# Ledger of designs, part 3: VHH binders against Elongator complex protein 6 (ELP6)

Target 1, 266 residues: Elongator complex protein 6 (ELP6), of Homo sapiens (Human) (q0pne2)
Amino acid sequence: MFVELNNLLNTTPDRAEQGKLTLLCDAKTDGSFLVHHFLSFYLKANCKVCFVALIQSFSHYSIVGQKLGVSLTMARERGQLVFLEGLKSAVDVVFQAQKEPHPLQFLREANAGNLKPLFEFVREALKPVDSGEARWTYPVLLVDDLSVLLSLGMGAVAVLDFIHYCRATVCWELKGNMVVLVHDSGDAEDEENDILLNGLSHQSHLILRAEGLATGFCRDVHGQLRILWRRPSQPAVHRDQSFTYQYKIQDKSVSFFAKGMSPAVL

## First folded at step 5 (VHH; framework vhh_6qgx_2)

Design p9 (from v3 with R27L S54R)
Fold by ESMFold2-Fast, scan of step 5:
Structure p9 (fold): chain B 266 residues (1-266), chain A 124 residues (1-124)
Amino acid sequence: as target 1 above (266 residues)
Amino acid sequence: QVQLVESGGGLVQAGGSLRLSCAASGLTFSSYAMAWFRRAPGKEREFVAAISRRGGSTFYTDSVKGRFTISRDHAKNTVSLQMNSLRPEDTAVYYCAADTSGFYLVEPDEYDYWGQGTRVTVSA
């Protein structure tokens, strides 16, 4: 986890809020460092984590996790982390065509009904286990990334409905947290991407947006992070706070600089 | 160089209508979320309305909801604010703003580009 980001968000693994949906977004840059941050953060918070990785492999996340002080292999072995690999699991969907629906059934036909198996997988992975004392503090769902569902032909409304069902279960019923990543396509004609981003924004308690700058700042600045705290179900005009920081990503840390301010006052 | 230019302001009687327009040079509006802000005499800038990049979502402050309509024309690279049933309290300088983030943002500091403003005066 990045301590610097935790400082900006005024949080730590032992005092994190519950019941929250966090939207991660990136535009003209790679926002994956935010996903790596929350994955390592919740594993260190002793949470039960369901990670839906639709494009990248377990190895991709495991390598970065090691640098951030968490072992995804050990977390998976002890039952703390349930990891769904989209690409590797695709062959199981074809193989088990006549069996119970696979979580990735939507890979065969992208429509609203085909997201139900994925939702059921999430619910099953994060439901309380009554065999002995509770081992984990609270459940967390991470999805990297929802834009893949749009690429497969799933409509933004169907994806928003899926997220609503997950939020009702994970955040409200189970008192856990959700983190989802969406790419801003940069395509002015992409109506579905626009609908998805706006809809998720209205459901989110916290929005983190990583932006690449047109001219960049080369060596010392990799992009801009916008942080918005909101009250879902309220117009955006009623949100509580917004902040903008420039950032530089390093192997094991991230540096943040408020525009027009010294790093020391962040 | 990026420039936003507002037009359509003027003097109108209470209950009347005005249409404001914002035209851009150096950027394409279809790649941005667009908003209108206003600053009344002696007050700070406040949010009025916003439209998402593709025009799929619109947002309004409570005092103008049902009276104002924001719209965009991607081919003309313009965004407009249709103001109906105007009231004396709508008197302000109106500003067009562009947000590169793709999200609807109501905070002035989140917008990257701003116009110079166009004055609207509503008499009693």
Scores: ipSAE 0.000, ipTM 0.278, lowest interface PAE 13.1, mean pLDDT 78

Design q1 (from v5 with E101K)
Fold by ESMFold2-Fast, scan of step 5:
Structure q1 (fold): chain B 266 residues (1-266), chain A 124 residues (1-124)
Amino acid sequence: as target 1 above (266 residues)
Amino acid sequence: QVQLVESGGGLVQAGGSLRLSCAASGRTFSSYAMAWFRRAPGKEREFVAAISRSGGYTFYTDSVKGRFTISRDHAKNTVSLQMNSLRPEDTAVYYCAADTKGFYLVEPDEYDYWGQGTRVTVSA
């Protein structure tokens, strides 16, 4: 996990808020470092994590996790991490007859009804082990990334319904947290992407948006991070608070600077 | 503007059943997530059940899970709550609510339209 990002968010693994949906968004840059941050953060917080990885492999996350001080292999072995690997499971879903619905059934036919098995997989994965046993602090659902569902032809409304019912289960019923990544296509004519981003923003308590630099990529600054805190049910005057920082990503850390300043100039 | 009208409330004995209906007016009913809330005497409004725009997703509070079933009929422009195995603790005024944003939230403040309520009394 990145201590510097924790400082900006005023959080630590032992005092993180519960019941929250965090939206991760990237535009013209790779926001995956935010996913790696939250995955390692919640594993260090002793949370039960269900990670839905639709594009990247377990190996991809495992390599980065080692650099951030967590072993995904050990977390999976001890039952802390339930990892759903989309690419590996695609062969089974396409070629195997399933007696029970597969969580990734939507890979065969992308429609609203096919996301229900994925929802039920999440619910089952994050249920408490025993009614009176508190081995893990709270449940967390991580999804990398929802844009894949739009690419498969699933409507933004269907994806929003899926996320909303996940939120009801994970955040409200189970008192846990959700983190979802969505790519901002940057295309004004991409109506489904706009509907998905607007709908998720409305449901989110925290939005982290990684943006590419207008001046281009350089060794001293890799992008810009916008942080938006929301209280959706509060009056507008009190509900939104935003900050912007430039960032530089290193192997084990990330550096943040106020907008308009960089280490190269200082 | 959307108007919601509840019906089906009444007096029933413990262990009995009631079916509540909510009739919605409005051209965009199919775009709304729908929910039932209840308020018992001396208590605040409490979430009971919700159903997505498509009807594909449902969510229930723990105390009614397995006993109540929420459903919707787009052709009739209605949402229904089938209440089975009723308990005296289910006695309350039941309210139908609509979320115009097209997704469900458990907090009453998130719902834009409300019915006037229908009373359910469960005797011991």
Scores: ipSAE 0.041, ipTM 0.518, lowest interface PAE 7.7, mean pLDDT 81

Design q8 (from v5 with E101S F103W)
Fold by ESMFold2-Fast, scan of step 5:
Structure q8 (fold): chain B 266 residues (1-266), chain A 124 residues (1-124)
Amino acid sequence: as target 1 above (266 residues)
Amino acid sequence: QVQLVESGGGLVQAGGSLRLSCAASGRTFSSYAMAWFRRAPGKEREFVAAISRSGGYTFYTDSVKGRFTISRDHAKNTVSLQMNSLRPEDTAVYYCAADTSGWYLVEPDEYDYWGQGTRVTVSA
């Protein structure tokens, strides 16, 4: 986890809020460092984590997690981490006969109904158990990334419905947290991307947006992070808060600067 | 770089309709999300309605849902607010605003460009 990011968000694994949906967004850059941050954060918070990895392999997250001080292999072995690896499962769903509904059956035919098995998988992975063994603090769902569903022709409304069902279960019923990553296509006429991003922003309590630099050549700054806290209260009573920082990503840390303070960005 | 000019305000009786228009000048109109805010006499600025960059997403405050419709015309560089079934509580100065972020729509402090406002008075 990145301590510097925790400082900006005024949080630690020991006192994180529950019942929250965090939207991670990236534009013209790779926002995956934010996913790695929250994955390691919630594992360190002793949370039960369901991770839906639609693009990258378990190995990819495991290697990065090791650098951030968490063992995904051990977390999975002890039952703390339930990992759904999309690409590995694709062969079984697409090319082989299957008798039972698979969480990834939408890979065969992308439509709204095909996301129900994925939702059922999440619900089963995170449902509470009253056992005599290790008990986790609260459940967390991480999804990397929802833009894959749009690329498959799922439609933004269907994806938003899926997230609404997940939020009702994980955040409202189970008092847990959700973190989802979505790519901003950068295309002003991309209606599906536009609908998905705006719909998720209005459901989210916290929005983190990573943006690529216009210059493309900078040793001191890798991108810009915008942080937005949203509140359900009326704006006149309880305001949303927004902050913007430039960032530099390093092997085990990230540095943040007030916008325009880095000498390398002109 | 963007200038906004509102028009279409006026006096109307309860149950009537008005259409507000906001004309935007500048090279980047299609890159901005657009919103309408209002300020009633003696009150703070409040969110009314917003439309995303593409026009594919709209968002309304609860008190105007089903009565107001926001739309945009990229060819004319305008954003419009069609107000139907107006109530005395809708009496306010209405402001057009533009936001470069494109999808954080309800907080006034997030908007970089503002019009001067157009007055709407709804009589009982």
Scores: ipSAE 0.148, ipTM 0.596, lowest interface PAE 5.8, mean pLDDT 81

